# Ledger of designs, part 32: VH-VL binders against UPF0111 protein PH0637

Target 1, 226 residues: UPF0111 protein PH0637, of Pyrococcus horikoshii (o58371)
Amino acid sequence: MIKMQVWKKLFAKSPFKPLIRHAEVVVQTVETLEKALDSWARGDYENMKEYAKKVDDLEDIADKIKSELRDSITSKLLMPVQRTDILEYLHMQDKIADAAEDTAKWLLIKRNLDSIPNDIKDIILKMGKESIKAAKLVYEAIKQLDNVLESGFAEKEIKKEYKIIKQIEEVESKIDGLDSKLMEIVFTSELDWKDGLYILNIARTLSNISDKAKDTAERIRVLMNK
Short names: E, the ipSAE of ESMFold2; O, the ipSAE of OpenDDE; V2, 0.75 times the mean of E and O plus 0.25 times the DockQ between their complexes.

## First folded at step 10 (VH-VL; framework fv_amivantamab_arm2)

Design u2 (from t7 with heavy chain L102E; at its last look DockQ between E and O 0.69; V2 from the best seeds 0.00; counts 0 for: pae E 3.2 > 2)
Fold by OpenDDE, look of step 10:
Structure u2 (fold): chain C 226 residues (1-226), chain A 122 residues (1-122), chain B 107 residues (1-107)
Amino acid sequence: as target 1 above (226 residues)
Amino acid sequence: QVQLVQSGAEVKKPGASVKVSCETSGYTFTDYGISWVRQAPGHGLEWMGWISAYNGRTNYAQKLQGRVTMTTDTSTSTAYMELRSLRSDDTAVYYCARTSYEPGDWVRFDYWGQGTLVTVSS
Amino acid sequence: DIQMTQSPSSVSASVGDRVTITCRASQGISSYLAWFQHKPGKAPKLLIYKASTLESGVPSRFSGSGSGTDFTLTISSLQPEDFATYYCQQYNTFPYTFGQGTRLEIK
């Protein structure tokens, strides 16, 4: 109940401050996943496992924050934006962390990666890096949204927000390109289907990080237009 | 200056074992791995396997599986390659090579030992 | 295993000549290809890695190109010290495999 009071106070100042905090944890989650991927690629299963656990822990924290925020956002709160819109944004932002967790879970499935070609590993690592960019941009976007609100929706600030949103879309597009390339390599390679399935699922979950980031950006657009 | 110095030539009987050492210097040993490559007379280069000096992970060529063991000693920055159940076709010059890991580049054999001749004869 | 096939197996050339050696992989290896020079009684020397990146200290007359399955090593102007055996190596997938070698001899 005390924690709820703290969130209410934060909402009183700005409805986006608590969301920014949640976004911070989401970024940490994805950054930790990157560390897991690095260890993964190097064949360091033990460290990878530790990082994967940390990803799971951070995702739990994000979920907890989300739940607390949901409970704190009541009809009694006077917000410049609709409750439903905020919750939809929060939900989508949280899905970024969920996608990272899903990726981490897949990393744990296979201990020995010697059968996985380096070019495939390289693409996965690149996808991971771009995923971090996407998450960070979402973080920047929500911070900028706060600025938009504080400025009374000044045109200059709105333009900055749309620039960030565009960057998120570009990153997502880049990841899609990498994913397509990876699929081509996997299906033209001599990988067994278990390995293929393994890699494709890692790629799918990684791609989902940027997809959810893009979706989050769309929710931000909705918030700006109301 | 990076250096890899291997042990001296060996003469062994069939069925015996040989252990070749590769002492490294001039770099952080645990940041890299060591690969072993051999060349039999009249033949080309053959990759035998590699070991990570970081965590001891190994990968051996299938044809040598069960007969080869690669190890490292971090205290002395030395890598070892043991080959057991020697036969005449194991006669070769054996090389150790530093295996560097770079993101996107992965494995690179940039520095090599001087080679160790192992002769297997009755 | 990935088979690496070099062509030609041997080549005779003169100082100043342009020499081209090709390497074909049995399957795609992206750019994870290295070229080595090997002289008798010496350790192999890395010339090029990642298909086209020149190793530090290697003369600029050496160059590499290619991606996927087909790769080329080029010596723009052959020098006396370049007569040796050259090997391509893939390091995309275990086991890392070498080509059979190309012996470059003086004409």
Scores: ipSAE 0.866, ipTM 0.940, lowest interface PAE 0.5, mean pLDDT 93
Fold by ESMFold2, look of step 10:
Parts: structure tokens; C-alpha cells; sequence
Structure u2 (fold): chain C 226 residues (1-226), chain A 122 residues (1-122), chain B 107 residues (1-107)
């Protein structure tokens, strides 16, 4: 309850400032996932496990903030933007953290990666780095949207926003290409079926991070067109 | 400077065991693994196995399963390879090599010990 | 196991010659191939990793190329100290196998 008054105060300063605070936790979540992926690739299960559990904790915090923001929002606080547009953005931004947690859950399943070829590990790491880059660009995008508002929708600031959105779309397209390459390698290699399933599910959850980043960028386009 | 220094030459009888040491210096021991490679006289290089200095996890060549044990002692930054039930075809120079864990470098053998000759007389 | 086949098994060449050694993998290994130089009485020396990346301290006359299954080590201008046995090694798929070796002799 005390937090509702803090959130209402932030909404009064800008309709986007509470979304930036949520995005800060989402960034911490994906940065922690990056550490989990790096440890995973090295075969360092114990450090990977520690980071994966912290990803779960941070996702819980992001979900709690989302619920508090939903409870504290009223139409009077959000002028000049609509309440439903803010809530739709918040939903998509929160899904980035959910996808990061899904990735972490899959990393925990297999303790020993020696049976996984190194070219597969490297593609997964590249997908991970690009997915996390996409999520960090979303953070930059919501911060830039606040700059757009503060400038009175100056053309220069709007152009910066569209550049960030384009970068998110380019990263998502690159990940789709890496996913296709990985599928070919997995299906033409001599992998045990359980290793193949494990790898393809990790790849799918990483792709979902960038998919949700792209969805969030689309919501920023909606917020700017009003 | 990274350095791997191995124990001295050994002469053994068939059926005995040998334990070769590999003392490391010039880097953080637990950040890397140690691989063991041997070469019989007149033959090529044969990979024997690998141990993580971080958590002691091992992976051995299938040919040697059941006869080889690789260990580490983090307090002395030393890796050990023990080969049991020695046969005449185990006569070889045994090398330790530092093994990278870093993504993109995968199992890169950048620094090697000087080698240890193990002779099995039959 | 991935079989690594080197060609030729031996080569005789003169100082200043360009020497090419090939290595073929029995299945795809992407670019996860290393080249080693080995002289009697000494430890093997890493020359090239990731198929084409020169290890620090290795003379620039050494170069590597290839990906997939076919790889090449080239010595652009042979020197007297290059006379050794050369091994390729794949490190994509466990176990990380070596080629049988190529013995380089100076005429």
C-alpha cells in the first residue's frame, strides 16, 4: 500500500517514469541471465545455478512492480496518454523478464554439457548476447520516450526513438537467422534426442526474449502516434 | 609467465601404476582445465582426458575408462594423472596442457608441460 | 569419433618453399580446428586455433584456412626451424581427436 503512493507520485511526474523503473529491474534480470549463460557455456554449473536462481528472484520483483503499477494507475495520472496504452506496454515489457526466467529454467536442467558440440554452444551464446542486447535496447527506448515527452515531441528526439526501434527489429531478425542455422545443425548432427530437445528449447526461449522486445518496441510506436 | 612443470621420468613393470604431476604457475589455476595427451614412440598424439581445476569434473577417452584417474590439488595448483594396470603399449611421453573454458576458445591447448617419459618394461 | 586425416604423411621441401598441409574431418567441425608443431624432445606448440587465428608469438609465415571438413596449414616461406611434425586437432565434438601427423623434412 505504501508503494501505491510512491507510484502515483512518479506517474504525476511523467506517465513513462514508472515504466522506466520497471524496465530497470527487467535489465537487471537479463544482465543476470547473461552471467548465467556465460557460466553455462564454461561448464560452470554451480555459478550458472546461482545466477539462474537470481534471475527467478528478479523476475518475481518485476512481476510485483507490474502489479503495483497496475493497482496505482488512474486515468487522471496519465494525461496526455491513455491508461490502456500504458498497461499494454507494461504487459509486454514484463514478458521480457518472464522469457529470461524461462531460459534460466532450461539451463538448470542439464549439469554436464560435454556431449554438446562447441559450434552449437557458440550459436546459443550468440543468440543469448543478441537477445539480451534487444532487451537492453528496450530500456533505452522507454528512456528515450520520456525524453520525447520532456522535449514536447521535438522531431530530433522522435528520430532518436525510431532509430532505437529499428535497432531492436534488426536484432530480432538476426536472431531468427541464428535460430534457423541452429535448427539445421541440430537436425544434421549426431545428437542424442534429449540433447537436441534441450538445445532447441533454450534457443526458443532466447528467441522469445527478442520477440517480446520487438512487441514492446511496437507499443512505443503506438505511444508516439498520439 | 604461464608455466606447467611435470614430474620426472618413470620406469614401471606391467601391472603397476604411475602418477604424473603437473605443477602450474603464472595464472589462476581454477579458471582453466588440464588435459592430458600422450605420444608412444613412433606414433602420433593421443588425447587421454580432461579435468576441470574448478570443480574436479573429468572426462576420459573411452579407451582408458576404468584405468585412468585425473585429480587436482587447488592448494598447490597441481594436476595429477594416474594410469593403472600398465601395459607395454602405455610406454609414452605424457603431457599436460592448459585447457581454456572461455566461450569461443573451447578446449584450446595454449600451454604445455615439458612431458614425462613413462617406460613400461615387459 | 571424428576421424582426422592429414595429407601428405610426409613432405620434403627446401628453405624458402611454400608448404601446404591439409586436414580433413570425417564430419563437420565448423572452424574448431587447431594446428600444432611438434619437435622431438619438446612439447607440442600451438600454432593456429579456430582454423585461421594465429597464436601469439607464432611467426606470420604460418597461416591456416578452411571450415567445415577441409582445412589447410600453409608455411609461406619455409625456414630451417620449421622442420617438425605437424598435427591438426578438432575440438568441436568430443572426443577431441588429432590427425595422424605430417612430417616436414628440409631437403
Amino acid sequence: as target 1 above (226 residues)
Amino acid sequence: QVQLVQSGAEVKKPGASVKVSCETSGYTFTDYGISWVRQAPGHGLEWMGWISAYNGRTNYAQKLQGRVTMTTDTSTSTAYMELRSLRSDDTAVYYCARTSYEPGDWVRFDYWGQGTLVTVSS
Amino acid sequence: DIQMTQSPSSVSASVGDRVTITCRASQGISSYLAWFQHKPGKAPKLLIYKASTLESGVPSRFSGSGSGTDFTLTISSLQPEDFATYYCQQYNTFPYTFGQGTRLEIK
Scores: ipSAE 0.367, ipTM 0.722, lowest interface PAE 3.2, mean pLDDT 88
ESMFold2 (binder alone), look of step 10: mean pLDDT 92; pTM 0.927

Design u3 (from t7 with heavy chain L102Y; at its last look DockQ between E and O 0.64; V2 from the best seeds 0.00; counts 0 for: pae E 2.1 > 2)
Fold by OpenDDE, look of step 10:
Structure u3 (fold): chain C 226 residues (1-226), chain A 122 residues (1-122), chain B 107 residues (1-107)
Amino acid sequence: as target 1 above (226 residues)
Amino acid sequence: QVQLVQSGAEVKKPGASVKVSCETSGYTFTDYGISWVRQAPGHGLEWMGWISAYNGRTNYAQKLQGRVTMTTDTSTSTAYMELRSLRSDDTAVYYCARTSYYPGDWVRFDYWGQGTLVTVSS
Amino acid sequence: DIQMTQSPSSVSASVGDRVTITCRASQGISSYLAWFQHKPGKAPKLLIYKASTLESGVPSRFSGSGSGTDFTLTISSLQPEDFATYYCQQYNTFPYTFGQGTRLEIK
């Protein structure tokens, strides 16, 4: 009940402030995944496992925040945007953390990575870095959206928001390129089917991080056009 | 400057063991790994294995599996390679090499020890 | 294991000559290929890494090219100190493997 009151107060100031808090946890989740990937690449399974656990914990926190926010958004709240639009944004933003969790789960499947070529590992790490970039840009986008609102939808602020959105799209495109390259390498390599499946699923879940980031950006567009 | 200094030449009998040391300086030991490479007379370079000074993880050439042990001592920034059950075809010059990391790149052997001759003879 | 095959096994050349050595991998190794120079009584010296990146301190007359399975080391103008044995090495997949070497000798 106390937490509900806190969220209501935040919503009273701006409907985006609680969303920014949620976005912060999502970024932390993806950043922690990067640490897991670094350990993964180093063959440090124990540290990787610990980071993976932390990713799981952070995702749980994100889920709790999302749940609390959903419960706190009622018809009694006066918002400049529609409740449904905010919830859709929140849902999509939360899926970024979910995708990170999925990646972490796959990292745990294989202990010894000596059979995985370095070029493949390198691409995975690059995908991880770009995924973090995407998540951070989403965080910037929601903060900027708050500025757009506070400015009364000033043209200058709107322009800044669209610039961030474009950057998210560019990052997603870059990750798609890396994914395509990875697939080509995997299918032309001498990897066994288990290793191939392992790597492709890591790549799939990593790509999903940026996909959801892009989707989140689209939800921001919707919010700006209302 | 980065330096790798190996222990002196060894003469061993078949069945014996040899332990070669590689003392490093001029860089943060735990940021890199150490690879061991040998060259038998009249032959080319042969990769023996690798050890991470970061976490102690190792990877050995299959043909040496069970006979070779690589270790590190972080307190002295020294890497060791022990080869057991020596035979005549183990006669070679043994090298340690820093396994360096470059941003965006994977490991390369950029610095090498001076080499250690190990002779196995009856 | 990935087999590295160098060509030629030996080459005779004169100072000032352009020398080309090739290395073929039995499977794709992307750009994770290094070239080493080895002289008798000395430790191997890294010349090129990542297929085409020149190691610091190495003369610019050395260059590397290639990706995937086929690689080339080129010495644009051979100098007296370049006579040695050269090895390619893949470090994409364990176990790391060397080519059999190319002996560059004076004509």
Scores: ipSAE 0.809, ipTM 0.916, lowest interface PAE 0.6, mean pLDDT 93
Fold by ESMFold2, look of step 10:
Structure u3 (fold): chain C 226 residues (1-226), chain A 122 residues (1-122), chain B 107 residues (1-107)
Amino acid sequence: as target 1 above (226 residues)
Amino acid sequence: QVQLVQSGAEVKKPGASVKVSCETSGYTFTDYGISWVRQAPGHGLEWMGWISAYNGRTNYAQKLQGRVTMTTDTSTSTAYMELRSLRSDDTAVYYCARTSYYPGDWVRFDYWGQGTLVTVSS
Amino acid sequence: DIQMTQSPSSVSASVGDRVTITCRASQGISSYLAWFQHKPGKAPKLLIYKASTLESGVPSRFSGSGSGTDFTLTISSLQPEDFATYYCQQYNTFPYTFGQGTRLEIK
């Protein structure tokens, strides 16, 4: 109840400020995943496991905030954007945290990475860094959207928004290239099939982070319409 | 200044064991692994195995499985390689080398010990 | 295990010559290949890692190229101190195997 009243007051000030608050937790989630990936790449299972557990905890917090925000939006709130558009944005932004948790779960499956070639580990780490960069750009994008609203949709501020959206799309495209390279290596190497499945599933969850970031950026284009 | 200093030469009989030490300095011991490489007379370099100084995880060359044990002592920043059931074809110079266990271009053998001659003869 | 095959087994050359040594992997190793110089009585010395990156302090007359399965080490102008045995090593997959070596001798 008290939380719902706080969210309602924040929505009254700006339809985007509650989304920024949710995005802050999403950023914490992906930043923690970055630490898990760095530990994973070094073969430090115990440190990776600790960060993976924190990713799970942060995703739970993001999901709780999403539910509170969803419950706080009513048809009685007068906002300059459609309620449905805000909820669709929130859904996609929350899926970024979900995808980060999926990655963390897959990292936990294998304790010893000695059977994984170094070129494969390197590609996974590059994919991870780009996917996390995409998620951080979503946070900057929703903050910039609030600037667009405050400026009365000034063309200068809209151009800044499209620049951030373009960066998200470029990162997603780069990850597609890395994923293709990884698939070729996995299927042409003497890698055990279970290790192949493990690696390809990690790659898929990392791609999902960037896919959801790109989908969230598409929702920002919709939210810029009056 | 990174240094790896190995124990002195040894002469052994067939069937005996040898334990070579590799004392490291000038870097954080637990940040790297140690590989062991040997060279028999008239032959090339042969990778024997690797140990993580962080958690003691090992990977041994298949032909040496069951005869080699690699260990570390973090309190002295020292790696050890023990080879048991020695045969005459184990006569070689044994080297330790610092290796990264982080993937990418950081996984390289940048610093080496001076070598330890182990002679196996009757 | 990935087998590393060097060619030639030995080469005789004069100071000032250009020398090229090749190394072939039995399966793809991307660019995860190193080159070492080894002189009798001394420890091996890292020259090149990641196929083409020159290790700090190594003279620029040394260069490496290649990716996948085929790699080369080139010494552009041979110096007296370069007479040694040269080894390639893959470090993509355990075990980190060496080539059999190439002995570079003075003519």
Scores: ipSAE 0.505, ipTM 0.801, lowest interface PAE 2.1, mean pLDDT 89
ESMFold2 (binder alone), look of step 10: mean pLDDT 91; pTM 0.914

Design u4 (from t7 with light chain G28S F94Y; at its last look DockQ between E and O 0.90; V2 from the best seeds 0.76)
Fold by ESMFold2, look of step 10:
Formats: structure tokens, sequence, C-alpha cells
Structure u4 (fold): chain C 226 residues (1-226), chain A 122 residues (1-122), chain B 107 residues (1-107)
């Protein structure tokens, strides 16, 4: 409590504000991916390609912000929070944008989706919507950590944080269920092997978005531990 | 009020072509596709293929590949189906049907044209 | 191509009867199946989509069930206007094939 009050007095800034700034770009990246996925499912390759390009550009911006923060953060500036803990969080959060870029790259591989059954397209879209939800919850989680700090670690604000973390875990679990369902369909259908590979890699990159969101949420627990 | 109005009945000889029109109204033409379905006398329904009014994508039933062409004219909100190299077994009633291609709402032939009888005789 | 096989090919029934029509797909189509009613001289009419979702304006005596490869259409109490030919259609994988039809006739 005294450590955090000294932090506020000496620095006038939350130690989590740089992470919130990065998270804003990560959310924008994943929201742009949603538009790419919607265009993909409609069979609109040209719009999907344009959105996929924007995902790549936004991921580059997120990576640049990460690099700037890594270079500018010092251990003393981040007391009572260790530099290592901040940078580990930043690394995990940045991987969310990396996974979104990976998804976008896979969408570009196939122009004509007529060979892909409609049930598979619908499952991929559901996974996409849930992964985007997970990324948005990470943004809410890091903002709520700032509220925990401002309240002096009030139990009410800590409970709100754990609620957000639980929601991220529930979304990740839901995506795991969708992934299992998709695997069953792909392996029991008469898909060409290239189409199977294509679909399973898209699913894997979408699952990585939620996995990294969950990893990021676990780092918030570390940051809250005094 | 969604409406699909087809061109009139046609009589053709084997080897000729036929082009059936399907004029639409009451909705945004480019938001949907048009499927073509036929029924020969004494037979069931047969899906022939569809065309997206949004981007012109087509998918044709394999047995008709090479003989069928589906097109749209967005300025008149009209879809066309042309069947070439006609045979006697192409005698059928040909229907157009509005087709959704949106995720979660795939296909769903909710509105149909009145049908066009094409008779191939010689 | 996914083959859609309906059973029976025809049914003779009376007003008030319960009728069940089955449709089997040659491979899984998840729940991507529609049912149509077709009367002579008219265009087909959509009854059910996504295996079990009733189209707007269709009487609740019609119901659909099934997933995977086996599907049913049930008419709980036949009305005079229900005598027609019924078709299933899969729309999971191109081409979007119809079943061969089931003719529901008055006894």
Amino acid sequence: as target 1 above (226 residues)
Amino acid sequence: QVQLVQSGAEVKKPGASVKVSCETSGYTFTDYGISWVRQAPGHGLEWMGWISAYNGRTNYAQKLQGRVTMTTDTSTSTAYMELRSLRSDDTAVYYCARTSYLPGDWVRFDYWGQGTLVTVSS
Amino acid sequence: DIQMTQSPSSVSASVGDRVTITCRASQSISSYLAWFQHKPGKAPKLLIYKASTLESGVPSRFSGSGSGTDFTLTISSLQPEDFATYYCQQYNTYPYTFGQGTRLEIK
C-alpha cells in the first residue's frame, strides 16, 4: 500500500498505462481481423485481402510500440512492479497481435472457398468471434488493473479483476470446444487434404489468440501480487 | 414485398439454347444470390447451380457443367440462366429462387419464381 | 456429391394422421438441411431450414429433427392442405442436392 502510494507521488502515472496503450492497438488489430474473417466467409477475397493487409500494418504498429516500451522502461521507474514482470506481460499481450497476423496470412492462401463446407465456415467464424472477445477482455483486464491500483487494492476492485480473468478463461475453454468439434468434422469428412490443412491452420491461429489472451490474464495475477 | 418473375414458356428443338430470365423486386438484389432448380415431368427437384448477385461467383451442378451459364444484370435486378445443346430430357419446369450466401443463413430458398416450362421436342 | 435418400417414396394417409418422413445423407451434413413442400402447379415452399428451424408463416404442426446423416420431418396432425410432395435438401457442400421426394397422398 505505502509502495504504491509512493509510486503515484513520485511518478504521477500508473505503471500499467503503457500496457493499456499497447492493448488498444492489439484490440484494433483483432477487430480488423474480424472484418477479414467476415469477408472471407462471404467469399469476398478482395475485401478480405484489404483487411488482411491492415491487420499486418496494425501488428507492425503494436510491435513498434512494444520495442519503444522495452527500450524506455527502467527497474527503478517501475517500482514496486519489477521491470521483468511488465516486460513479460507486454510480450504475452503482443503475441495476441502476432496470432491475429498469422490468421490473416492463412486466409490469403485460398481464393475460392467452394470446396469448404458451410458447417466448417460457421465454426471458424464462431472461433473468430470468441477470440476477438478474448482480446477485448484482455484490454478490459489491464484497464481494471489500473483501477485496482487507484483504489489502493480494494477488495471490490480485485474481485472485478478476477471476474474479467475468469471470463477470459471461459472464452478460451469455449474455443477449445469449438476446435475439438472442427477437428472431428475435418477428419470425418471427404475434404481434400490441402483444404483440411488450410482449415486446421486457421483454427490453430485463432486458438493461439485465445491462448495468448489467457497467458496475458495469468500475468495480471502476477502484477496484482503486491 | 419480395417477388421473382420469370420469362414465359419456350419450345425448342434439340441442339438449341434457351435463356430464362428472373426479374427480382422488393429487396436489394446484390445482397443475395439466385439458384436455379428444375423439375422434369414425373421427376423430383434438381438443383442446377447458383450465382451471387454480389460478385458474380457461380457454382454449377457437375452434370450441367459446360452447358449452363448463369449471369446477372444488376442495373435491372435480373438473373439469367442459359442452357445450351438442349436434349429431350431437358424438358422441365425451371425455377429461380432467392439464395442467401451469408454465414448462418446459407442457401434458404425463401422466395421462388413462378416457373418457366421449357419443352424440347423433335 | 452427397446423395439424399428419402423414405418412404409415398405415403397414403388421412386427415388427422401423424406422418413422419425421413431423409438420409450419404455423409454428414451437420444440421444443414431444409425441407420443402411442393404442390402441382406451384413453386416449392420452404418449411424448415437448419434441420429444425420453422420458416416464418409455417404451421407449428410441422417439425424437423436430426443431425449428421439422419433427419425427419413430422406433421403432427395432417390437414387437407398438407397433401403434397415433400423434398429434403442438403446445403452443407456443393452441389446442394435434393432428395428424390416423398409423395403424401390422400387415402
Scores: ipSAE 0.667, ipTM 0.864, lowest interface PAE 1.3, mean pLDDT 89
Fold by OpenDDE, look of step 10:
Structure u4 (fold): chain C 226 residues (1-226), chain A 122 residues (1-122), chain B 107 residues (1-107)
Amino acid sequence: as target 1 above (226 residues)
Amino acid sequence: QVQLVQSGAEVKKPGASVKVSCETSGYTFTDYGISWVRQAPGHGLEWMGWISAYNGRTNYAQKLQGRVTMTTDTSTSTAYMELRSLRSDDTAVYYCARTSYLPGDWVRFDYWGQGTLVTVSS
Amino acid sequence: DIQMTQSPSSVSASVGDRVTITCRASQSISSYLAWFQHKPGKAPKLLIYKASTLESGVPSRFSGSGSGTDFTLTISSLQPEDFATYYCQQYNTYPYTFGQGTRLEIK
């Protein structure tokens, strides 16, 4: 109940400030995943496992925040944007953390990576870096959206927002290219089906981070056009 | 200046064990690994395996599995390679090499020891 | 295991000559190929890594190219100190493997 009051106060100031808080936790989630991937690449399963656990914990926190925010958004709140639009954005933003969690879960499946070629590992790491970049850009986008609102939708602020959105789209496109390349390598390689499945699912979940980031950006566009 | 200094030549009988040391200096030992490569007379270079000084993880060539053990001592920045159940075809010059870990570059043998001759004879 | 095949096994050349050594992998190794120079009584010396990146301190007359399965080491103008045995090495998959070597000798 106390937390709900806090969220209500924040919503009274700006409907985006609570979303920014949620986005902060999402960023922490993906940053922790980055650490997990680093350990993963080094063959440090123990540290990777710890980071993966932390990713799970952070995702839980994000979920909790999301739930609290949903409960705090009532018809009694006067918002410059529609409740449904905010909730849809929040939902999509939360899916970024979910995707990170999914990635972490797959990292835990295989202890020894010696059977995975370095070129494949390298692509996975690149995909990870870009996916995380996309998530961070979403955080920047929501902060900028708050600026757009505070400025009364000043053209220069709107322009900045669209620039960030474009960057998210570019990152997503880059990841798609990497994913295609990885698939080609995996299917032409001598990897066994288990390793192939392992790698492709890591890639899928990593790619999903950027996909959800792009979707989140689309929700921002909706909010800007209202 | 990065340096790898190996122990002296060894003469062993078949069935015996040999332990070669590789003392390193001039860099942070735990940031890298150590690879071992050998060359038998009249043959090329053969990768034996490597050990990460970061986490102690090892990977050995299959043909040497069960006979080779690689270790590190972080306190002395020294790597060791023990080869057991020696036979005549183990006669070779053994090299240690610093092995880098960089995403995109991965394993890179950039600095090498001077080599250690191990002779296995009856 | 990935087999690395060098060509030629030996080559005779003169100072100032352009020398080309090839290395073929039995399967794709992307760009994870290194070239080493080895002289008798000395430790191997890294020349090129990641197929085309020149190691620090290595003369610019050395260059590497290729990706996938086919790689080339080129010495643009052979110097007296370049006579040695050269090895390619893949480090994409375990076990890491070397080519059989190319002996570069004086003509």
Scores: ipSAE 0.861, ipTM 0.942, lowest interface PAE 0.5, mean pLDDT 94
ESMFold2 (binder alone), look of step 10: mean pLDDT 91; pTM 0.910
ESMFold2, look of step 11: ipSAE 0.560; ipTM 0.823
ESMFold2 (binder alone), look of step 11: mean pLDDT 91; pTM 0.910
OpenDDE, look of step 11: ipSAE 0.861; ipTM 0.941

